VH-VL binders against Probable DNA replication complex GINS protein PSF1 (gins1). Designs and how they scored, part 27

Target 1, 191 residues: Probable DNA replication complex GINS protein PSF1 (gins1), of Dictyostelium discoideum (Social amoeba) (q54hr6)
Amino acid sequence: MFTKTAIELIKELRGTDSIPHYNDTSIKATIDEMIALYEDLIKTITEHKEQKKEPFYLQHAITFHNSINRDKRCILAYLNERLNRIKEYRWSSGQSLLPDQLKERLSQNEIQFFSEYDKILTEYNSKVGLDLTIDPQPPKELYIEVRVIKELGEVVLNSGCTVNLNLNTTHFLKRSDITNLVKNGSLEHII
Short names: E, the ipSAE of ESMFold2; O, the ipSAE of OpenDDE; V2, 0.75 times the mean of E and O plus 0.25 times the DockQ between their complexes.

## First folded at step 12 (VH-VL; framework fv_namilumab)

Design q2 (from q0 with heavy chain S106E; at its last look DockQ between E and O 0.42; V2 from the best seeds 0.65)
Fold by ESMFold2, look of step 12:
Structure q2 (fold): chain C 191 residues (1-191), chain A 123 residues (1-123), chain B 107 residues (1-107)
Amino acid sequence: as target 1 above (191 residues)
Amino acid sequence: QVQLVQSGAEVKKPGASVKVSCKAFGYTFTGYYMHWVRQAPGQGLEWVGWIYPNSGGTKYAQKFQGRVTMTRDTSISTAYMELSRLRSDDTAVYYCARQADSYRSEGFYFDYWGQGTMVTVSS
Amino acid sequence: DIQMTQSPSSVSASVGDRVTIACRASQSIGNYLNWYQQRPGKAPQLLIYAASYLQSGVPSRFSGSGSGTDFTLTINSLQPEDFATYYCQQYYSYPYTFGGGTKLEIK
């Protein structure tokens, strides 16, 4: 009988291939229901503690407990699926920026999550010399001359080779090995 | 079979209002943003705003704020755009356009357009 | 507002030619740019989304490139049906804005 509002959160997500607006109203209503159920459960346990146990009251307590757990699972599933879609958007778009329309759909915490996730992904791509969110292709110029703009020191290239990329030095390297380093501004192509 | 069918051409005098309809077929109307875009004769495209039919939420370009109202009737899968206090420079073809939107496809773009509604404002 | 500047405003070309249309944003928009084709008397149709991805059913002779502020639509071998007006459109920030259009005419 409980959890009607909570299941509507899940239905909202399953009904779309987008990231819908954060449903703050339904989340708040579900939390309020959980609080009310918890208060009823505590009251039931406390008031009947000193009486002989009756199967009817025990059955009621179990029902309240199960309803609370279902509400909790629905909220967590809703929030987790939204975070998964935000992560997948970062991967598919390849962009560190959220367009205005998508930003309006997210909660403040979700916007913060995207920002932190973007920082982690950008830092990881810089360290491995590969942008995991782009579709790499062989460059028209197989080898290019580059200047090191940011001190990188010893770097293992995608090919498995190790090179020393010290600030202001120039190197003649395969474009495919350093595409992400050029894209992120660590290396500059000299034409 | 996705189709957007707009109401017919309208001729109005300055100061009047116009309400253009856009009826959706072949898809779940409430699941997609509906945009309005206009094109003055011989000129380029101008974004007016959008409505999200599920919630009725709207966003308008600032130049139209206070003069445009976008609504919908979900029971007949129809979006409306009303523009008030018409001027001669509101003469244009008004298009409705559906936004394609997916967290996997990365694009927010107009995949289906209505045929356009010519609104002529003349004294 | 983000201004979208298209260049050129008109191009005269022959069937089989390679044509390049430029679009510049007044600030960085990442890859949040679409290209539309509009034939005379018709509503626009999507060609390219996210700067470089072809919409389903669009011939491979169309390609898009660019990120940030400078974007390019290229048609590698013009066909008779390609003579139309082309618009870029940004969707990064409200209000959404279109370029002024590039009319591609037969020489």
Scores: ipSAE 0.628, ipTM 0.862, lowest interface PAE 1.4, mean pLDDT 85
Fold by OpenDDE, look of step 12:
Structure q2 (fold): chain C 191 residues (1-191), chain A 123 residues (1-123), chain B 107 residues (1-107)
Amino acid sequence: as target 1 above (191 residues)
Amino acid sequence: QVQLVQSGAEVKKPGASVKVSCKAFGYTFTGYYMHWVRQAPGQGLEWVGWIYPNSGGTKYAQKFQGRVTMTRDTSISTAYMELSRLRSDDTAVYYCARQADSYRSEGFYFDYWGQGTMVTVSS
Amino acid sequence: DIQMTQSPSSVSASVGDRVTIACRASQSIGNYLNWYQQRPGKAPQLLIYAASYLQSGVPSRFSGSGSGTDFTLTINSLQPEDFATYYCQQYYSYPYTFGGGTKLEIK
């Protein structure tokens, strides 16, 4: 049956909650299948022009055409999902650096994509003076009230201020000073 | 409950080989990278390499390339580390460690460790 | 290779004390740093991952901070079971490397 490789490619990706190694072999195999199907389709159409409405040839053409399209859809779905996971990683990690173990799982194009995506995000963050990977919602207040979820004791903030962040205490602090603490779950924003 | 259970202590002569096993319980063995880390007596930790059980793919530290072989038997959820041409400085406790891996998480970390296997190399 | 340097190599403290352990990377590793605790005769255990995230089940008295090249592990109020050796570990690049360790001893 056609498109078996492409389907397996999708299954491979769906079977993991990580970013698996880019499967270049299956991608190439799928493309080769598409090419082969296309060549056969064209041959059939050109050699049997007068018989194109006959059920046999019509069904042949339809089957091959649909198979090619299915392969295409599978590949695009595979690539799109991988890119989405890469984007998600950039947002969740908040890092511009890509660790080797993840890098080795990506295609060169995906590595380039990550780099460009990172640049866009970094540039935007810089422009607006925020780190959107910490809070995707635009800040409305310069200072926010937070509750300490994890005991931190005496902490020196980026502003140079010292604060005692004891468990279950509430504080009214500058957002820029506590963004990392909120992100790592040490503090909780009180809404 | 995740558990990693390693094979018992080994005593080897220089030039010999040792194969340590690590059996995984409580999770899908094939879905997580398995790392090996060693610790010489009174010393720090040293990364040896990893194996991905699903594919059998491996990555070794350059220091051990050519001497270390990591394998797995998925049917029994067991990882193996074989170190050949043993030297006295290979004397160490060898640990297997599971790596957490998710694109939604922020890192790769060793969340579960085996109890360690002492390998002694002496003439 | 990325070298990880811990300081101090050893520290003596009492129960209830606040202790800070430093880890420095020879180059920027973002937040790709983990902290492990190793009690005598035991295997290492994960404390902190991604520089600042507390592993489930680890007491809240443990905290991690830092990014780039400088990282810190803090224990707010030492408990008897906290006397152990602590290691930082980077996973930004191969080979993965550990700090030399910091032995926390009872004063």
Scores: ipSAE 0.823, ipTM 0.951, lowest interface PAE 0.5, mean pLDDT 92
ESMFold2 (binder alone), look of step 12: mean pLDDT 92; pTM 0.928

Design q3 (from q0 with heavy chain S105N; at its last look DockQ between E and O 0.43; V2 from the best seeds 0.71)
Fold by OpenDDE, look of step 12:
Structure q3 (fold): chain C 191 residues (1-191), chain A 123 residues (1-123), chain B 107 residues (1-107)
Amino acid sequence: as target 1 above (191 residues)
Amino acid sequence: QVQLVQSGAEVKKPGASVKVSCKAFGYTFTGYYMHWVRQAPGQGLEWVGWIYPNSGGTKYAQKFQGRVTMTRDTSISTAYMELSRLRSDDTAVYYCARQADSYRNSGFYFDYWGQGTMVTVSS
Amino acid sequence: DIQMTQSPSSVSASVGDRVTIACRASQSIGNYLNWYQQRPGKAPQLLIYAASYLQSGVPSRFSGSGSGTDFTLTINSLQPEDFATYYCQQYYSYPYTFGGGTKLEIK
């Protein structure tokens, strides 16, 4: 059956919660299959143009056409999912830097995509004067009310202020001082 | 529960080779990078390299390139580290460590470690 | 190679104390830093990943902060089981490198 490689490519990606190595081999193999199918399809159409309505040739053409489209859809799905994961990584990490290990898993195009995506996000953050990777909701205030969801005890904040962050207590703190604590799940923003 | 069980202590002569095993339990062996980290007596930790069991791909620290070989047997969920041309300064406890990996965080971290294998190189 | 420098190399403290360990990278590594605890005669154990995320099962008295080149591990209220050696580790660039370690001893 056709499109086996493409299907396996999708399965491979779905089977992991990481960004696996870009599977260039399977991508190329799928493309080669598409090309081969297309060539055969064209040959069939041209050589049997007077018989194109005969069930045999019609079914042949339909099968090959559908197989090509299936391959295309699989590849596009694969690529799209990978890009989505890369975007998610950028947001979750909050970093413009890409670790070597992740970099080596990405295609050159994906690395470039990450770079461009990073630039867009960084530029936007700069324009609004915020780091949106910390809180998906746009902050409207410099200070925020937060609830302690993990017992931390006495904590010295970046500003030098000391605060007792006891479990289930509520505090009104400067956003910049508690960014990491909110991000790591120690504090919860009270909306 | 995830467990990494390593082979027993080894005593080798300089110039010899040692092969340490690390058997993985409680998870899909092929889905996680396996790292090797060593620690000389009274010293800190030193990264040796990793193997990705699914593909067999490896990456070694340059310091060990040409002397270290990491392999795996997926049928028994076991990773191997072989170090050749042993020197006295190779004396260390060698650890295997599983690397966690998710695109939903920026973490590439060693969440489970073997118990360590002491390798002693002496004349 | 990225050099990781920990300070202090050793620290003496008492149960209940607040302890802070610093780790500095020779170049920016973003938040790609892990902290490990190693008790005597045992294998290292993960405490913090991605500079500030507490590993599941690790007590909340442990916390990590920092980005770029400067990182800090904090133990809010030292417990008897916390006397161990702590290591930072970067995974931004190959080779992965560890700090020299900080031995936390009982005063």
Scores: ipSAE 0.857, ipTM 0.961, lowest interface PAE 0.5, mean pLDDT 92
Fold by ESMFold2, look of step 12:
Structure q3 (fold): chain C 191 residues (1-191), chain A 123 residues (1-123), chain B 107 residues (1-107)
Amino acid sequence: as target 1 above (191 residues)
Amino acid sequence: QVQLVQSGAEVKKPGASVKVSCKAFGYTFTGYYMHWVRQAPGQGLEWVGWIYPNSGGTKYAQKFQGRVTMTRDTSISTAYMELSRLRSDDTAVYYCARQADSYRNSGFYFDYWGQGTMVTVSS
Amino acid sequence: DIQMTQSPSSVSASVGDRVTIACRASQSIGNYLNWYQQRPGKAPQLLIYAASYLQSGVPSRFSGSGSGTDFTLTINSLQPEDFATYYCQQYYSYPYTFGGGTKLEIK
């Protein structure tokens, strides 16, 4: 079926919390499919010029066009999600450096994107006199509701108070007190 | 729950080869890098390399390049490390360890370890 | 190769003490540093990742700090179960390397 390889690209990202290896093979295969579909479409239209309005040839043309567009959208979605994860990594790490293993997973263009994104963030931080990666997300909510995913027991918060974070209990806590615990998977933000 | 179970202790002569297995339970084996780390008696930890079971891709520390081969069998969720041309300084406990990572927390760390396999190389 | 130097190689301390273990990288590694605890006869276990983030299930008396080349692991109010050897490990550049270890002995 058309677009199967492109759909597999999206499933790869959906199935992981990581930045997986850049799937150059599947991208090239999808582009080759798009080119082959385009060439077949052009040949079909050219060979049956007098019959272009017939429902059979029109349906063929629409099918090829829709398949090509779906492949384009899948590739763009794949690439954009990868770029979003690279940006998120820059925010969460606070580092201008990429570890070797992550570099190996990225395309050359993605490495260049990270470098450019880092320069933009560094320039903006210098202009406003702060490090935006201190707060990786703009505060959306001062307090959030969380569920305890991993048993933590008694925890002393930044305010000096103690809360009992037992497994599967829910709490309404200041985001700044528990950001690390949400980030490491001990707490789950309840939306 | 995640568990890594390694093969039993082995005694080898210099020049021989050893193949240590690491069977994974409780997670999608192909989705996580598997590392091998060794520890000579009374010594610290030394990274040997990793295998990514999905692709079979590997990376080895230069010290072991040419002597180590890491493989896997995805049908039984098992990783292998084979070390050839053994010498006495290869005597160590060999651990397999699963790597966890996420773009959200920037961590690349070994969250689950096997129990270790003692490999003794003696004349 | 990035050399990781731990100091001290051994420390003796009493229950309730505050213990600080240092780790120095031979070049800047950002915050790409983990701390592991290894109890006698056991495999290592993760305490801290990315220099300062506490792994789930690890008591809050453990903390990590540092960036670049100089890192510390701090154990506040030492407990008897903290008798172990501690290793730092960098994951910035291949080969991944560990510090030489710091053996913590309770007096």
Scores: ipSAE 0.741, ipTM 0.906, lowest interface PAE 0.8, mean pLDDT 86
ESMFold2 (binder alone), look of step 12: mean pLDDT 93; pTM 0.946

Design q4 (from q0 with heavy chain Y112S, light chain S56Y; at its last look DockQ between E and O 0.50; V2 from the best seeds 0.00; counts 0 for: grease 20.5 > 18.9)
Fold by ESMFold2, look of step 12:
Structure q4 (fold): chain C 191 residues (1-191), chain A 123 residues (1-123), chain B 107 residues (1-107)
Amino acid sequence: as target 1 above (191 residues)
Amino acid sequence: QVQLVQSGAEVKKPGASVKVSCKAFGYTFTGYYMHWVRQAPGQGLEWVGWIYPNSGGTKYAQKFQGRVTMTRDTSISTAYMELSRLRSDDTAVYYCARQADSYRSSGFYFDSWGQGTMVTVSS
Amino acid sequence: DIQMTQSPSSVSASVGDRVTIACRASQSIGNYLNWYQQRPGKAPQLLIYAASYLQYGVPSRFSGSGSGTDFTLTINSLQPEDFATYYCQQYYSYPYTFGGGTKLEIK
C-alpha cells in the first residue's frame, strides 16, 4: 500500500493523549512519495498522450491520483489534529507560555501558531472582562437553565427585571424567580 | 497497574561507574518519558534527566552532562542510567519515574516511581 | 536555573490541625508547579499538579493555590498518614527543580 507511512502518522496521534514530537521524518517521506507518484503520473501521461483514455492507463492514473489524495488527506489530518491539541492545551493550562519540554515537541510554525492563538485569546479575555466589569458581583443564588414551553412574552420578575420569555427560547434565570412557572409547566428545567 | 522495578543497591569506589536499571510493567513503555531523580541521604530531590524510550532521545541536567548516560532496551521495557567517574557526593538513592502528560490536563508530573536504588560511593 | 524555596523547613502539628506550606520560585513559572508527598523510606507520590489540581485518589483535605512565583499547599484537618516530607517541583524550564522540602512531624 502506497500510503503506509502516511497512515502511521495518524496512528501515532491516536495512540496517545499527549502532543508527540512533530514527525518531520514521516512527513518528508510521505511528501517524497507524493512527488514520486506525481512525477510518474505526469511521465506516463506525457509519453502516452493519445492513449490516456485506454483502460490500462486510466486505471493507472486513478490509482496514483487516489494514493496522492490519501497521502495529502493524512498529512492535513495530522497537522490539523496537532493544532487542535495545541489550542486545547492553551485553554486547559491558562498559560501564555509553553514549558520547555512541550516546546521541543513542536515545529517552529506550531510555536508561532501558539503565540498568535494566545494573543487572540488574551485580547478576547480582555474584551469579555471589560464587558463583565460593569457589575463585578457574581450571582449569589442558584441559577438554572430553562426552556419556555408556553409563550409568556414580556414578564416582570420579582427582582424588577424584565425578561422576554418567547416559546422555545432558553434562559438562565434565578430558580426563586421562576419556581411557580416551572411547577405550572410554563418553563422546563434543562438538565 | 503501572509498576517500575529497579535493580538492587550498589557499593562503588570513587572513579568507578554504576549502571542502574528500571524495568517497566503495565503500560506502553515507549509512549512515556522516563526520568531519573536522586536523593542524597537526608537531603532533598534532584533531577538528573530523562530519556524518551521511543526515540532514545535524552536530556540531562547540566551538572551531570558528560558523566551520565541514559539508555533503554525496548524489547524488555527497561531504562538504564549509567553514572561514571563517581565521587563521594554521588551517594544517593536513584529513582526512575514515569512522566504523565496530556494536552487536556496541562500537567507534566511523575505519576509512578520506582522503589529507588541506593548507590554508595566510599573509599 | 529556577530556585524553589520552601518554608518552613519543618512543622510540628497535631491531628486535626490546619497546616500551610509555602513555595517560592526565583522567577515566574505560571502554574507549572507540582506538589509531592514522601513518607519515610518511600518514593515520592504526586498530590497536586498545575499548582491547584488534585491527583486522582488524593483526599480533598489537600489543596494547592498560587501562580507566578508564590504557591501554597494547605492540609485541612491533618490525619496521622499526613506526617511526611512535602516537596514542590517546577516543570516550566530545564533543569526541573524541587524545593528543599518541608518535614511535617507529629506533636
Scores: ipSAE 0.720, ipTM 0.897, lowest interface PAE 0.9, mean pLDDT 85
Fold by OpenDDE, look of step 12:
Structure q4 (fold): chain C 191 residues (1-191), chain A 123 residues (1-123), chain B 107 residues (1-107)
Amino acid sequence: as target 1 above (191 residues)
Amino acid sequence: QVQLVQSGAEVKKPGASVKVSCKAFGYTFTGYYMHWVRQAPGQGLEWVGWIYPNSGGTKYAQKFQGRVTMTRDTSISTAYMELSRLRSDDTAVYYCARQADSYRSSGFYFDSWGQGTMVTVSS
Amino acid sequence: DIQMTQSPSSVSASVGDRVTIACRASQSIGNYLNWYQQRPGKAPQLLIYAASYLQYGVPSRFSGSGSGTDFTLTINSLQPEDFATYYCQQYYSYPYTFGGGTKLEIK
């Protein structure tokens, strides 16, 4: 009977690989339910202190208490999952900018979270002189050996150098020049 | 496979309204934004707006605000774009396009397009 | 509004050629750029998303690069079916805007 809204909230999120609109309505409804349950619980405990061990009142209290906790767990799970997706978005995009459409899907707190998370990541990248969003492995060298897994032919790199990236050939290239090619799956690191 | 099928060509007089339909196949209609993009003859592409079928929420380009209305019928997986107070410069092919995105990528892209609906506005 | 400027507006090339199309944004849009191909009489089709990611099913001869304000679409070893009009599109901010297009014609 209880926690239906909260459960649906979780289902909504799990049903998509996107970041859906923050469901403020369901969050508020869940909180309202929690408050109502809590008030009833307190009333019951207060009015029936001498009967608190009676099965009827005990079960009532337990049920309401558990329902409140379930609601809490659901909304926390919802929020946590959303934040995780936001973090992953930051890593996958490699961008400090949020597109308007994504921004409008986020709560104000989530937007702030993104900004702070971005700041932390950017600061760290700056300190270590790396862009961790390019490669999850810590880079050891400025140049890396890569294998061409998609035929690209002659390519002009960011540095202005021209290289022939033929299928199954290996190259020793500057990491910064091949960032996009690695990301789009054209090149792979040779371990 | 994903398919978007639009309604047929329309010929309208200035001041009239036109309503173009876009029926979606091969995916969960409510889970993806549906965009409308138009293209005047020999010209480039122009974004009109989007509708999110699950909620019915819409966003229109300012240029079309007050004249465009996007709706959907989820029971038949169909999106509609209605443009009112038509004028000659509204003559264009109107496309519906599905937007896909994932938190695992930074992409918000139109991965499927309708075949287009030619709307001609002439006196 | 963010203006997207493509160059050139048209280009003539032969089969086997390497073609480069530029797209410039009036302000930084990060990597929030898509490339579309439109063949004559057809609807646009997605080639590249997020500036550099090749859409599934698109030949590897297509590649995208760039970030911020300057972007490039490159077609290596042009094929007959590649003669079409190409559009860049930003989705960083509303309204979404397209470049003016680049018509790739056969020489």
Scores: ipSAE 0.860, ipTM 0.961, lowest interface PAE 0.5, mean pLDDT 92
ESMFold2 (binder alone), look of step 12: mean pLDDT 92; pTM 0.928

Design q5 (from q0 with light chain Q55E; at its last look DockQ between E and O 0.44; V2 from the best seeds 0.68)
Fold by ESMFold2, look of step 12:
Structure q5 (fold): chain C 191 residues (1-191), chain A 123 residues (1-123), chain B 107 residues (1-107)
Amino acid sequence: as target 1 above (191 residues)
Amino acid sequence: QVQLVQSGAEVKKPGASVKVSCKAFGYTFTGYYMHWVRQAPGQGLEWVGWIYPNSGGTKYAQKFQGRVTMTRDTSISTAYMELSRLRSDDTAVYYCARQADSYRSSGFYFDYWGQGTMVTVSS
Amino acid sequence: DIQMTQSPSSVSASVGDRVTIACRASQSIGNYLNWYQQRPGKAPQLLIYAASYLESGVPSRFSGSGSGTDFTLTINSLQPEDFATYYCQQYYSYPYTFGGGTKLEIK
């Protein structure tokens, strides 16, 4: 069955809250499948042009085409989600450094991406930080909506303000103030 | 409930080998790094290495390279650490510990530990 | 190897006291530092990760601070259950290393 390896790439990623090892083997296998399917598609089209064939040749071509597109979409989704997780890691860590274990999980291109993303973010923070020393506007205000899963009661935010996080209530709070509470399952992020 | 259960205490002579097991319960065994950390009597903690059960990949502290082998059996959710050519200074409690991490945090930490396995090396 | 130096190696204190424990890395490790508590005869337990974030269920009298090379664990208003040994641990670079430990004893 076509596209099985590509679908397993997506399942691997969705099955973890981590950044798993870059699955080079499955990506290569999926690309090899796409190449083989493309060759079959071209052969199918060529044989129709050279000889009169039964009208069902189109169903073969459509199958190859759809399988190629599924493989492509799975690979792109896999790569894009990994990049999103790398960006989120940079935001949450606040560090320009990657620990050794995480570096081993990333492809060479992903490590380069982190480095380039870090440079952009560092330049942004420097410019916004300089402006915000003069202007009280926050440099980055990332608010998310959360639902309280465990009764927390009165909680003091980094700003010194307090909020009541009662069970089953919904709040709109800065991500940086409550990241730990979302991580430990006390709060649930609402899309 | 996540739990790590280790094999029982062992007494060995110098030059022998020991294989400690760590059986995991209550989570997807292949999705988390498993570390081994030891503690000599009355002493501090020392990292031995890790295994990633999904791939079987390992990383060892250089001090143990060539004497330690970490393996796993994914069918029974069990990690193993084998230490060979034992010396008296290998006498320690050996812990397995699961690593938690998330791309949403910078924390790579040991959230669950086994009960420890005492390995005694004596003449 | 990154050496982790804890100070002091032991401290005697009374219930209600404020205790600070220092941990110094031989090179910068960002905030990639954990603190563990170990009670006698038990496996270590995580207190603090990423230098300053408390693990779920850890009392607020514990706090961590620092970045780069110098880190501090602080226990405000010491309780009887806090008498244990405390370890810092870096996870920036292989091999992962622990501090030598700080034994907190009751006077």
Scores: ipSAE 0.654, ipTM 0.873, lowest interface PAE 1.3, mean pLDDT 85
Fold by OpenDDE, look of step 12:
Structure q5 (fold): chain C 191 residues (1-191), chain A 123 residues (1-123), chain B 107 residues (1-107)
Amino acid sequence: as target 1 above (191 residues)
Amino acid sequence: QVQLVQSGAEVKKPGASVKVSCKAFGYTFTGYYMHWVRQAPGQGLEWVGWIYPNSGGTKYAQKFQGRVTMTRDTSISTAYMELSRLRSDDTAVYYCARQADSYRSSGFYFDYWGQGTMVTVSS
Amino acid sequence: DIQMTQSPSSVSASVGDRVTIACRASQSIGNYLNWYQQRPGKAPQLLIYAASYLESGVPSRFSGSGSGTDFTLTINSLQPEDFATYYCQQYYSYPYTFGGGTKLEIK
């Protein structure tokens, strides 16, 4: 009976491959349940101090204690998973900007988290002179050799340079110019 | 496999209301935002708003606030767009479109569209 | 509202040609831009999402580039079925807005 709301909260998150709206209602309801359980637990312990070893009261205490802990674990799992998805979004998007639709799904704390996470990542990128969101592997060189695995023909790169990317040809190109082409599977990095 | 099927063409008088339906097939209806986009004859595309079928939450463009109502019936995987107080400039093809959404892809895009519903408003 | 400006409004080309369509946002939208193709009498179809990612099933002759305010759709080696109207669309901010469209006509 207990922790039903918390369990549903987890199920809701698991059921989607997106970042759903922060469920403040269920979070609050779960916290309220925890508080209620705790108060009851304390009351029981206090009023039946001499009977604490009796099976009835012992079981009551154990049940309530476990339920509180389960609620706590569920909430923490929920929050942790959401933050992980937010982090992953920052990496996958490569953007410091949040679109309105995503922003409206996040709690204020999560928005702040994103901003701080973005700041850390941006500063690190600046410090090392790289964009880690381009390639999850540490880059060794500014320019990389790539093979064309999808015929693209003549392509104008971000730098303004034009290159003919024909199937099975190899090219030595600036990493920043071909990040999208590598991500979409058009180019393959030659190790 | 995914398919959006809209209701048939409508002819309305100014001041009337129109309700267009969009039935979804081939996916979990409640798991995706449904958008509505209209296109006046010979003109470009205009975003009207979205509904999230699971919660029934909606977001409307300010231009249509107070005149548009988006609803859904999850039991039949159908979204509805109702536009009231119709004017001649509401004459357009109205499309429903599914929004893809993944934190891994980092994109919100309309990957499937209905065939469109022509709404004509004339005296 | 974010204004999306496409250029040119129309372009004539031949089969086999390379065509470039530009889309400019009135403010930075990162890479939150999609490209759609609309054939006459049909509903729009997604070509590219997040500025540069090709939708599954879309020919590789289509490519997207850009970030911030300037975006480009490129079609290499035009095919007969590519003659249509193309739209860019931003989803960074409400309301979502489309470019005015670019009609690609056969020369």
Scores: ipSAE 0.854, ipTM 0.960, lowest interface PAE 0.5, mean pLDDT 92
ESMFold2 (binder alone), look of step 12: mean pLDDT 92; pTM 0.921

